VHH binders against Flagellar brake protein YcgR (ycgR). Designs and how they scored, part 83

Target 1, 263 residues: Flagellar brake protein YcgR (ycgR), of Thauera aminoaromatica (c4kar8)
Amino acid sequence: MAELSTPSPASPAPLDGGRGDELEKFTLRGARQILQLLQDLITHRGLITAHTGGGHSFMTAVLKVDEERGRVVLDPSPDPQANRRALAAPRLTCVTQLDGIRIQFPLVGLGEGQDKGRPALFAPLPAEMLRLQRREFYRLQVPLAHELSCLLKAEDLARKPVEVSARVIDIGAGGVAVVVPTGAAEFVIGGTLPACRLALPDGEPIELDLEVRNLNRQTQRNGTEQLRVGLRFAALPRAADTRIQRYIFKTERALNAKARGGL
Short names: E, the ipSAE of ESMFold2; O, the ipSAE of OpenDDE; V2, 0.75 times the mean of E and O plus 0.25 times the DockQ between their complexes.

## First folded at step 7 (VHH)

Design F38 (from C60 with Q99H; framework vhh_7n9e_1; at its last look DockQ between E and O 0.30; V2 from the best seeds 0.58)
Fold by OpenDDE, look of step 8:
Structure F38 (fold): chain B 263 residues (1-263), chain A 119 residues (1-119)
Amino acid sequence: as target 1 above (263 residues)
Amino acid sequence: DVQLVESGGGLVQAGGSLRLSCAASGFTFSSYAMYWGRQAPGKGREWVSGISSGGGSTAYASSVKGRFTISRDNAKNTLYLQMNNLKPEDTALYYCAKHDWESGEFPYWGQGTQVTVSS
């Protein structure tokens, strides 16, 4: 009976036609590598979002790696209900970041106990860990004062074409992150948004095709929900690339000057 | 709890067709984009297709574009993948996945359904 290795919930590679082989490049299966990465998480006190299923998650951290027993020790949730869900879950999907690199790993066989007299969760060491570099390119945080925007051509829930003016929050050579009101349009990762318009301060908007790479819902302090959309430049003319690079360079220089007390 | 149950896989000859289904429960299905992924023997997981919450936007891997069609029935909490002109290279375990808006990740996968395409 071939133990169907429960496929690690790998963050799906972007639907950009990247060969399934690419995810393997980012998958650590070596025991030493896994242990080192877990130790690094401990050292950096990295917060981990543990997903228990059903849309539920809780914040945890790796407290200890017990190599002798082949187990990881996690910080339990202050919410007893979250802990119960975690223990009842056939699998935890743990997501974190270290040095800007997204890390994802499954935990199976969760149990509760005590570590040095404190409540703790225990699980066998993960069989694999995914290290996904989200950003191939440096991203400039766009100053609010610049009011960069991107006009997105999308569809609403009724499949009606809509144009959404999105605020650009970060920009790099490879793409932009924008924020839109929740419900303004429908997005799918890997989807293409054709003939969008990126507005830069230095001239006419740049027309370009965008590919949706990631989607995150964010709740603002005021309770308003926004959707963060990570977009890749699907087809960028050379002239547009030059303009974007110039903007980034100029803005970085200005920000650095300000940080040095020069402005 | 989020549950995703795939079905419709099987053995098919090259050039044949299959329709996969994913029954979803434990969440508001109509509020989430859904995706199909696959894992071939000895290979990593790859995305196959995605569909927005309302079904208005779709995405496909280049390898399946023009052959596969993703759809959903929100009233039935079901995701579909119509696979036409199947090739031996399409042989894989096919998974249904739910996107998580908060994390931006895909923590929820089904057990998968096996698709085998013979030459």
Scores: ipSAE 0.823, ipTM 0.952, lowest interface PAE 0.5, mean pLDDT 88
Fold by ESMFold2-Fast, scan of step 7:
Structure F38 (fold): chain B 263 residues (1-263), chain A 119 residues (1-119)
Amino acid sequence: as target 1 above (263 residues)
Amino acid sequence: DVQLVESGGGLVQAGGSLRLSCAASGFTFSSYAMYWGRQAPGKGREWVSGISSGGGSTAYASSVKGRFTISRDNAKNTLYLQMNNLKPEDTALYYCAKHDWESGEFPYWGQGTQVTVSS
């Protein structure tokens, strides 16, 4: 599972330093928009992964939207235990894709019954649905051979400026993930790193502002700790956006060609 | 057992000030970034501020920047939020949150302390 840009699978999403504002831009709350999106899922027979918590999930689909009663009708799992877990869960996190668009929504108050004589699961209509274009969630894993780096401008424990050369491990339209040694600088979610420099293979480094979205610690095999820092592009220049997209496209295409040619 | 206990809320007039505290226990406080969030009546939760583990970096939501100051005392395992020039729109339950180094986010929240700003 390569995509980690979305909040946790089945628990209520925590308040996120800046990521909440980004997700809010893609969140639908209009009743008509929600109904239309659910109807699109029915029309296209979209498979939904419903996360019930504790690492558990099952495959379902929206069978029907009952607008009069304000509820959705879902296809139950053929696994009775999955259905019992779903019914016991305080919340389901439903994830699906429609024409390259990632759709995610919560369901609360799941019940069971029958629709036209067949077993079904029911839930109130979601109050919100997240709708993300592929561009917003796609991440290219950067080949080690490219040695992509980003020079971060941050602060140390004494609030003095420091520059940290970070290895870029993935890149998307909205940001990068980088790795730095622990203790190299102080980071906090929501913090802004101004005038950082992203080095791409073609041309001069791109100067841009970055916002910290995610911070986790990893222990390497040699016992050394490192930080993985998720960074959002802030005020990305149009020329820089074009260069980043071109790099992603060309690298993806080259990797696909190599995979095909290697066989 | 991780515990975060917020205090310092209350009723205050517009233009007034309050200092919120969060007493932390059950973990090595100095090793974690800490955050403040809030939830107004009938609204979703909103991130307010964050501070790095050593206090070298801070961040603020645009709605509070210049009015609120986050700080920490690692010797006392306490997080603070100094709130100046309070507005009625700042009325909310205020929550302290602990960073989770595994997920890279802050999923653990305290019980909250109520701040009410009268016009």
Scores: ipSAE 0.677, ipTM 0.906, lowest interface PAE 1.3, mean pLDDT 85
Fold by ESMFold2, look of step 8:
Structure F38 (fold): chain B 263 residues (1-263), chain A 119 residues (1-119)
Amino acid sequence: as target 1 above (263 residues)
Amino acid sequence: DVQLVESGGGLVQAGGSLRLSCAASGFTFSSYAMYWGRQAPGKGREWVSGISSGGGSTAYASSVKGRFTISRDNAKNTLYLQMNNLKPEDTALYYCAKHDWESGEFPYWGQGTQVTVSS
């Protein structure tokens, strides 16, 4: 039989360094470019998934850049075991998104210490940062005013069909992320949801199959837990892809016009 | 402390069956989705199967669909993988993993149990 080859469904996974030539044109190596990108992450309060190897990761953020010491300051995990894994790892691979663009960078020489009397993690500035401005990795943050929704056809505890209307929070060429109430349905990474319906403003809903790639809980201000579900398009007809790209392009153009003083 | 202890591995003839178990402790087992992964010689770790916290949803890698069945017993805090029609390509160290709701991934893995399928 053929060798077993199934990629992990977990997301956001780091990109494999073995494809370095394809990624080189997106790789920043200039000190000022790196510093500016790190400052942008700080300014936008971007959450970072830090991968320590062996399928382990934790959530962090860049708290500040210490230019005089040539290092970045990171938020430690509340889980001491995650911090120990991070400190033991030969390399920390950080993955995040800035305005829909995937950012990835290594940190080497991670250490612990204090910043303003609070525990913090420290590392030298990265020698390179990947800023992957490419269609299949871009994710548009959906404006709240659009109220995009996706009807999920999922299953309950008894494996009976249930329908969940989920708000779409981001969308890209390869999938969407949605938010649902905790307990609305049973989800598992790798699970498939057939015949879901993505509602775009410019036509009939798109029927498509979705695959669960990411599941995380988020607590709203009122203490209510919701589930963020990252979903990949399992099969996407050309017409559906075109409609999704049109929505993304039109929305991006409108947002950019507002940023320039707009009409 | 989260603990995941896999068992049930061994040497088995191609076409045979094996049932893996994963005993979980240090967390509320019924509140978490659980996964099986494996690492074959010369390959990285790969996802094999997953099951939702209540067992209402299951998922399988295409290479094992129809042959492997994931299940759980929330009263015994135990995850299972029934492996039928085993092939030499299934030879690997098998790990169970606990979902991490904060990261949205499953970074917590057990120590693993070896499955070796002879021809």
Scores: ipSAE 0.525, ipTM 0.854, lowest interface PAE 1.7, mean pLDDT 83
ESMFold2 (binder alone), look of step 8: mean pLDDT 82; pTM 0.825

Design F4 (from C60 with S103H; framework vhh_7n9e_1; at its last look DockQ between E and O 0.29; V2 from the best seeds 0.58)
Fold by ESMFold2, look of step 8:
Structure F4 (fold): chain B 263 residues (1-263), chain A 119 residues (1-119)
Amino acid sequence: as target 1 above (263 residues)
Amino acid sequence: DVQLVESGGGLVQAGGSLRLSCAASGFTFSSYAMYWGRQAPGKGREWVSGISSGGGSTAYASSVKGRFTISRDNAKNTLYLQMNNLKPEDTALYYCAKQDWEHGEFPYWGQGTQVTVSS
């Protein structure tokens, strides 16, 4: 799963405009929708990779939206050369994620100035924003009755190997989220868990490598502390991918049939 | 209330070593996983390394694995990054970050400490 507000280890490339017909259904052009999406980025403190062209980019964030003036305010780079490249570019292509969904939007007419006495970058509001919500990023909420579990091979405080049986709470093409008791093992975002075992209802458990993408601590009403661990599939063989997709499709169809009352 | 103060940056020759520190206050340091990130001139910010709250698990970006070592001293509320075999591409502003258990991310980032590696 994508990490909100965390830097990406790889610099994501902007999507090519040559796929225009495939991207059109994900393109927002309504002024109200654009303002709301930009405000959501501000609220979630989303980190943005701003591409200036020529393979160059810098990290930024939307600081505010000035609806009265029709402008967006961006955090400048600490590198003056990056800021000069941004100001010289005919457009700035901004790429980020919101709740795991890829967001991309162009800014043209970028200028520099001050915001409350601090240096800032300014641009007119974008005329369009891409919100790439594709089926491959769908996350199925696993029905409790399925008792999906994942055996995690992790480490304890002393860096000693431990195995933790974790309940799977959601699953998608790219990963799972699981819950474990707090203190069952030591986890860190970016950590890899090799040779874990995902138990689906049909067939033998799938052996796969997992990467920790997010960590949420939660306390249940009864005082029990659990840790939600977002895990990305780091090495997913074709056969394993097929079994996971089949489970998702079958379960989604069963849930849809129940919701519609048996057509 | 949360404060993260990075130090130990500077100018070093390629192949050299440097140790960064991050002094933490305003929260229970030992209850949080901690991270290092960096932003190179003209580039996007990237994750560098992380360490679990108790120190039992560590993780590294592939570009630094084997050269950098993250550690923590929970008694001193201090996070460290030992950087060995430094390369010009390691030149960046380095910042530490605190785990956000409620959102599952590490959104706290600050001014950082500059590391410049000359060829």
Scores: ipSAE 0.570, ipTM 0.873, lowest interface PAE 1.5, mean pLDDT 82
Fold by ESMFold2-Fast, scan of step 7:
Order: C-alpha cells, then structure tokens, then sequence
Structure F4 (fold): chain B 263 residues (1-263), chain A 119 residues (1-119)
C-alpha cells in the first residue's frame, strides 16, 4: 500500500531534495554538529557510497577533517575512472550509516591531491548533513551467530505456494532485510507475502505480513548468486512490535558491550 | 541498449477499459521484474503495478487493485496492463520500467503513453 516511487531509507540510493519539507527536521546545519558527525564517521571507519550521477558510485571514507581549511579529506577509489567521474561531477551525494542511522550529505567542489604523501580527494565541508533519527529508519545488523531466520510464504514460477527459509541480515522497527538463493521463489517490489514467520529467540515465531520494498542480486566471491529482499512489516501488532524492539535493544546493548571489550 | 516502448493509451469515458503494452528490447526480458508507473498532470511519478520475472508474483497500488491486471509474455518480450473501470483520476502518462538489480529499485525508461479519462 505504501508509495514505491520514493527510495527506501534502508537502500544505499540517495534520497531526493523534493522531500525537503519532510527531511528538514533531520537536517544538521550547525558547524559543530557537522564536524562531530564527520569525526564519528572517522572514528567508526564508516564506509561511504559516493554517488557521482549517471548511475555511477564508488566506495570511500572520510580520512580526516581539516577544520582550519574548512574541508574533508576522502579516500580515493582504486579505480582511476571512478575518481575522474567524481572530479568531473558537479556534486557528490554521499550515503552512509552510523549505528543503524542513515546519513546523507552533498559534497561540491571536489579536488585531487595528496595528504601526508598519500593520494586523497578534498572537498569543502558540507553546509548540511541529513541524519535520519526516526525509529523506522534504524537497522540493526543481525550477528551471524544469531542465525535469525524468517520463513517466507511466497509463490514459484507457476504461481504455486512455496516456503523459503531466509536468513535475516538486518532488522528495524519497520522491517527486515533477508537473503535467499536466486530462483528460490518469485519476488516483485510491492508484492505481499502473507503469514510469514519471523523466528526470534524468546518465544514462538511471529506470524506477520510482509511487503517487498527492494530487491538486489548479489554475486558472492565464490560465484554464487543470492537475492537480498527488503521487507516492510505490513501490519504489526503491538505485542510483535514489542518483541522486535526488545530483540533490537538487547542485541545492540550486547554488541556495544562486546565492541568496548574487543579490538 | 535498453529500450522500452509503451503503447495503447487514448481517450476513454469513465467506466471504460484500455490495454497498455510495453515492447522491451536490449536485455534478457525474462530475467527482470517489470513495472508500470504513471505521472498525472502537475504531480510526481507514482508506482501502479509490478510483475516478477516469471510472472509468479504481482503487485498493485491500492488505488488500482481489483481494476487493473498486469501480465507479461516472455516469448514476445512484452509487458501488459489491462485497465478496467477507469476513473478520471487515472488520467496520466503511463510508463514501463525494468528492475534495477544493482540498486534494488526501478527507474522509468519509456517515453510513456497518455491515458485520458473523461466523464
């Protein structure tokens, strides 16, 4: 039932400026807030997808913030063509995630040079950064050790019912992302999967209806293909919402404790 | 070189029917989910319907569910939208779109076909 023409907050694709009215509440414009957020990205070694336009993007990271010169230093792509596209672009749209919160910001006036003898890209500090703090935009990356699964009730090529046990890779208040083998079932954006069963540790599986929000094909290093399916909770009862929030809270708390003790 | 060519639009009275077609070329049609979207005068593009690569799954916007039927013929590389019980608010330019497996969404790549519903 939801509008599908708007990019999902869980997608790496950038959100458009036409949502300014809605997104103004989540936009940081204070110099101190912007500097702190950029520093947090450095501290957590956050990977950034930089979109250069025309469907092109590359992976980068903020290496440092040069407050005196008012600029950020970015890790260049190992692909020279990606760097050339970036330097030619009127704007980069940078998308990343920190603690499950989506962060997006523009960079204008990109330049090339060196930082302490290493190749680097430079850009003026962004005048604004979008930080989507809304509960529904948060996604917990599910630890592999949890083996969290969702039994999907879908249809095959012949429109016959099939059940697919899918591994849950992330979870939030608004939905889950799962992976399934390519060809296991038929999926389409906007499709509904009724009576699916989400397995959580503290009780019986939660029966819920899911709506397909995004579909990505991924080729793994061993050459196998898998399908990543982004799923929205179509109608979530309060009891189910409480159980999902409790799982997210407890898992995040445990991961934070582990990170403080680990490398 | 991906090409999507929409056809079948026209002027129809409220309560009437139209069947839209989208002829696809330049890619393996049977490997991609396909979508219909529309843009009404003075409004942004909105999603209307989708169909999985093999046709086993379909989806519809709430505003058209029960009135529109999406289908495909993989042997002919053609996508269809059967529109019944048309309403003035269905007046729009209708676009065909191909699944983008990399970004997880679907861009609109046709020139569109105009549907005008009058009373």
Amino acid sequence: as target 1 above (263 residues)
Amino acid sequence: DVQLVESGGGLVQAGGSLRLSCAASGFTFSSYAMYWGRQAPGKGREWVSGISSGGGSTAYASSVKGRFTISRDNAKNTLYLQMNNLKPEDTALYYCAKQDWEHGEFPYWGQGTQVTVSS
Scores: ipSAE 0.632, ipTM 0.895, lowest interface PAE 1.6, mean pLDDT 83
Fold by OpenDDE, look of step 8:
Structure F4 (fold): chain B 263 residues (1-263), chain A 119 residues (1-119)
Amino acid sequence: as target 1 above (263 residues)
Amino acid sequence: DVQLVESGGGLVQAGGSLRLSCAASGFTFSSYAMYWGRQAPGKGREWVSGISSGGGSTAYASSVKGRFTISRDNAKNTLYLQMNNLKPEDTALYYCAKQDWEHGEFPYWGQGTQVTVSS
């Protein structure tokens, strides 16, 4: 009975690789923003996975932000070995989630001490914090050749109903991201777009309700500004879900085959 | 620098009404969606309402829908929240927040205004 060695979860690849520009957009460097986010973590009692390197990590929490001293106080691990590794590490990579948003931040200069008579870890405030909106679901980048579109039913500045044909740029089980011309319609996070129509290559458009979850302005290389709208499926019929999943699966297979030189 | 200053909070009895204001400066107010959030004691921040840049689209949390109304005056750089039929559960620090177009979130918020609803 060969013990299937559960592959050690691969250390998240250092964010250093390719899309450095996109990561910058999600990086908070403002002192006030960082302090507030840390306070939010405290308020929510957010558990933090602190990576010490070498595949090792421990669970911690932000206990306190000392603004006067410019430091964060962390809960030490109950494992003394984990704490030793943490203190020996040149950098801790802290990963957590708040309200479905992945938060990642580095801590350097870790020290141990006491806070109110209790053992604690101390670090200078992070210089930056990365906030990545949790993609609850894998998002397939839609090939341009597929020409997926979503007809959005929205309102304009005058609250007049408008229909906007939006290009789908990514799709997952939980929703889509689309691009629209700036000023085409009014959007607000948390807003509902009822009776929209998602066009897939395999048949009739799917009628569905969408919720606006993200809004991002993007400037194209040609200087044209577009609005990227992240949309959640608010109510997805089972049949529609099946179609979407099938499309994603089929497309992924095709892309993988192409990447392997098979197409 | 982005500045948001909330006002209009106070003590009110259950069933009462308040109108909050948020004065915005340091950015082109009319170009950004604006939001209200709240934080009750011992709880996390909660999204309350949002309004698009032009005011053509609004959104509400289920807990406040039908009771609260978000509005804006772009000429005055001011965001409003009319709160009717207030409940003890609405007791919180209310803050306004600016849309972040780069991240799709709202990292900019004021100091907040306290709303306390007595039973």
Scores: ipSAE 0.787, ipTM 0.928, lowest interface PAE 0.6, mean pLDDT 87
ESMFold2 (binder alone), look of step 8: mean pLDDT 85; pTM 0.852

Design F41 (from C60 with D100N; framework vhh_7n9e_1; at its last look DockQ between E and O 0.25; V2 from the best seeds 0.00; counts 0 for: pae E 2.3 > 2)
Fold by ESMFold2-Fast, scan of step 7:
Structure F41 (fold): chain B 263 residues (1-263), chain A 119 residues (1-119)
Amino acid sequence: as target 1 above (263 residues)
Amino acid sequence: DVQLVESGGGLVQAGGSLRLSCAASGFTFSSYAMYWGRQAPGKGREWVSGISSGGGSTAYASSVKGRFTISRDNAKNTLYLQMNNLKPEDTALYYCAKQNWESGEFPYWGQGTQVTVSS
């Protein structure tokens, strides 16, 4: 089933091509904008997850933008197999972040050599870069180990109040996506769920009003259906916003450390 | 094939009322949330209201809250929109839409019914 939330850089999975219509407004195609964004990644020492296809990826970074030759210089993987996969791939999909903004771009025509006596990978400048510049659009894919939950206050078929404990599958500055068993409660796009309780790993649950933005059914491995509910934070208090941002930041840092092979 | 046939529109003076109907066929009506949307000439489509599959939950755009009431009759496969205290800005083509469980949204499949509110 289609994912209806944009994953954050802490989930390095590439954005779905089926979201192309929605993502076009965030795609940079100007040569000056692309060069500036790549330089910003160098300045901020941004780590990049490069996807080579078939579920394979490695960590890299932009070492240099060679404006005269129209190319980027990348840090190779210490794993020779990862570098061979990258060189054999028709396209790399590079995913990173800058100040919480998700950045994604393709690299085509990868080559290898040396830069100032050190091994390096080279590629032509990308023709486009995706920059999701609104903080509501980036999402952290919640690690299963965190067991993040949200207690939803909803209504059943008879319009009677019901409480549903929902598993949080992604979270961003603008909202969460949760999953609930089919039939647990009635939901409709545009509906408001007042006084729901979002449980974070540290501290007391956060009480929030949520608005339903999307609804899709997912078939589980055992053949049963569950409902995925996309929820927007309505009038988020500053203290709650700070706690959510802190959770996202800390989790991204921890996931990035794991992605570097246990460093 | 899925069919949604809207009816009940017309010309009405400001402060008046209309009831729109949407006759649904080609799917299990009671298994889907249903929606009303509208489009004024030269403008994009705007969501107006929604109702859950069993009717337990409803939602309304701020512009119509308190004036419009959505309802459904699952035995008759029919969706309704009761519109009270109509305003000139309610003038639009009104569309019936079915929840898409795969995309998580609601596409509009009917031709719509025209509502014109004179000032």
Scores: ipSAE 0.647, ipTM 0.897, lowest interface PAE 1.4, mean pLDDT 83
Fold by OpenDDE, look of step 8:
Structure F41 (fold): chain B 263 residues (1-263), chain A 119 residues (1-119)
Amino acid sequence: as target 1 above (263 residues)
Amino acid sequence: DVQLVESGGGLVQAGGSLRLSCAASGFTFSSYAMYWGRQAPGKGREWVSGISSGGGSTAYASSVKGRFTISRDNAKNTLYLQMNNLKPEDTALYYCAKQNWESGEFPYWGQGTQVTVSS
């Protein structure tokens, strides 16, 4: 029986083609499309993680698109060292998300200046922007010490509404993975969990709708079974997105600092 | 070995109804969420519907929402798909699917049942 690697029904249809051809389908190269997407990022105040290489990154945002000059204006980092690294980098890799879609684009030829009397970074418009519909969002492994949790509103086997406090094990711009005790609730891939609450360390829980995208049973070393639930943010308010992105960035920075022996 | 056998497909006119069945064996049916998928000619496989192990939670693709109803009888180890108001676009081979709980993948599919909706 040929193991038909049947794509997960929650996975977009197995994109048949080689990794390269698939990426092309998601790559915007049209000037108008690029401009529109950048404008959408401005409108939605999307936070961007800008990677400068060497494991360094900073948070930025597109402040303005200057069509006349063919350039994009970015918010500089509050960290002067990050800005120096950005300016010294041959290429800036910008990663963000809009409407649950991962967006990645390179910036080359970064410069510093002022926009309306405020410090700004400038770069020529990207030649291409990648819109990855695939859930391959970078996922931050959540440190155990952070004790992130998500209150899931689900149903039990008796179809009774239940609230399940789930530990968050990883988080990305597009969603979270959580662990719950086996039998705590019923889940189905493609199902929606409305009005859930994600607890971040920096403030009040974020209310959001979640979509179940993956289910896995995990057996712990002690023999205890847990259910890993992959959840997509179905509707994420802008403010919530900002908080999540900030948390991810801050945590990554801290982890990297620790890995370098700085903490 | 996991076995899934779909039935109930056929030729139907637009606006008509069909009820698909999937007989499951080789695993504890009541312990697993079950799913329907379909593959139209020249298209990839697409997800149609899912139901939780106990049947309390259901999900539907936007294209079939309000027209299709997934259900299950755990005592009979059978999954169902009631399809109402069928459209030519619903023409496809319909599959019953089970997830591998450990890998999270969907390696288990039946042979499918053909649904053809004529205009």
Scores: ipSAE 0.808, ipTM 0.938, lowest interface PAE 0.6, mean pLDDT 88
Fold by ESMFold2, look of step 8:
Structure F41 (fold): chain B 263 residues (1-263), chain A 119 residues (1-119)
Amino acid sequence: as target 1 above (263 residues)
Amino acid sequence: DVQLVESGGGLVQAGGSLRLSCAASGFTFSSYAMYWGRQAPGKGREWVSGISSGGGSTAYASSVKGRFTISRDNAKNTLYLQMNNLKPEDTALYYCAKQNWESGEFPYWGQGTQVTVSS
């Protein structure tokens, strides 16, 4: 029998069907690991942004973990409307930091009540938590004078092959961000761009496969709209990785020396 | 103001086919990449497929590649998902989503259409 459509949640929620495999190594699923991370957040009194959807969020904190009941206790918002949105939401996406590391976890089944006579929010323990180390995602801002470019092999609006020389604006161990004029090529999150060519200052361009991870529109000072394309290295030979790391370290050192000695 | 309305779901036997539609309004459809996602009971939401604004690029989750085809008709403001050789594991609520050019963390979703695949 066909099922009736269910109502939309109060807010959109992220889906990561093209990125799930990359984040899996940062996903904690063990009950003891999850309890320990929540206890660490309590100990450090970490401030949490809880997203309820529709662009709404509120600040909260984990007050305690009730291990016996398998629940977390959260600080309610002083804004009653924020609390009502949280209770109506099918899930809360909680985001915080611990020692510079981003922590993200979902809470479902949120309820209200009291803890030691004070208002509190309650939810079952999350089944998983993300612990994203920020240093692994470091991105060097590429100096304009280096004119780093990446030749992208994509398709145009007519679905015909096109090669676009895109300026590289940042580069890290896991990927690169580039800018292209709006309309120069078609991109979609999760799409792959095989056999692209990254031009570093010395040596032949590096051939590498790229995966689109994010797409953002930006308006330049002259009013022209451009597209920022965040790209992950899909397969990176060790020699290519070494060249990229060498470029990053050398450029970082040069920039730091200029900042220190530029006075 | 953004509205996304999915349709075309239903009950089918394994090996069968369905075509899902997503009617879009409240934005310039041809200017946005569009996505399909799904959520089985008790599981997290899974990306299924994506298509660029003009249709020049497509992407698929490994679990559906070769069986599902995403397409769009920008003149009709409609997104499609052709689902062939359906398996019981494909049972889920299917949602379409609109690219958020300002942020990628909270895309806009439709109401969902149920697909149930019997063994």
Scores: ipSAE 0.444, ipTM 0.826, lowest interface PAE 2.3, mean pLDDT 81
ESMFold2 (binder alone), look of step 8: mean pLDDT 83; pTM 0.833

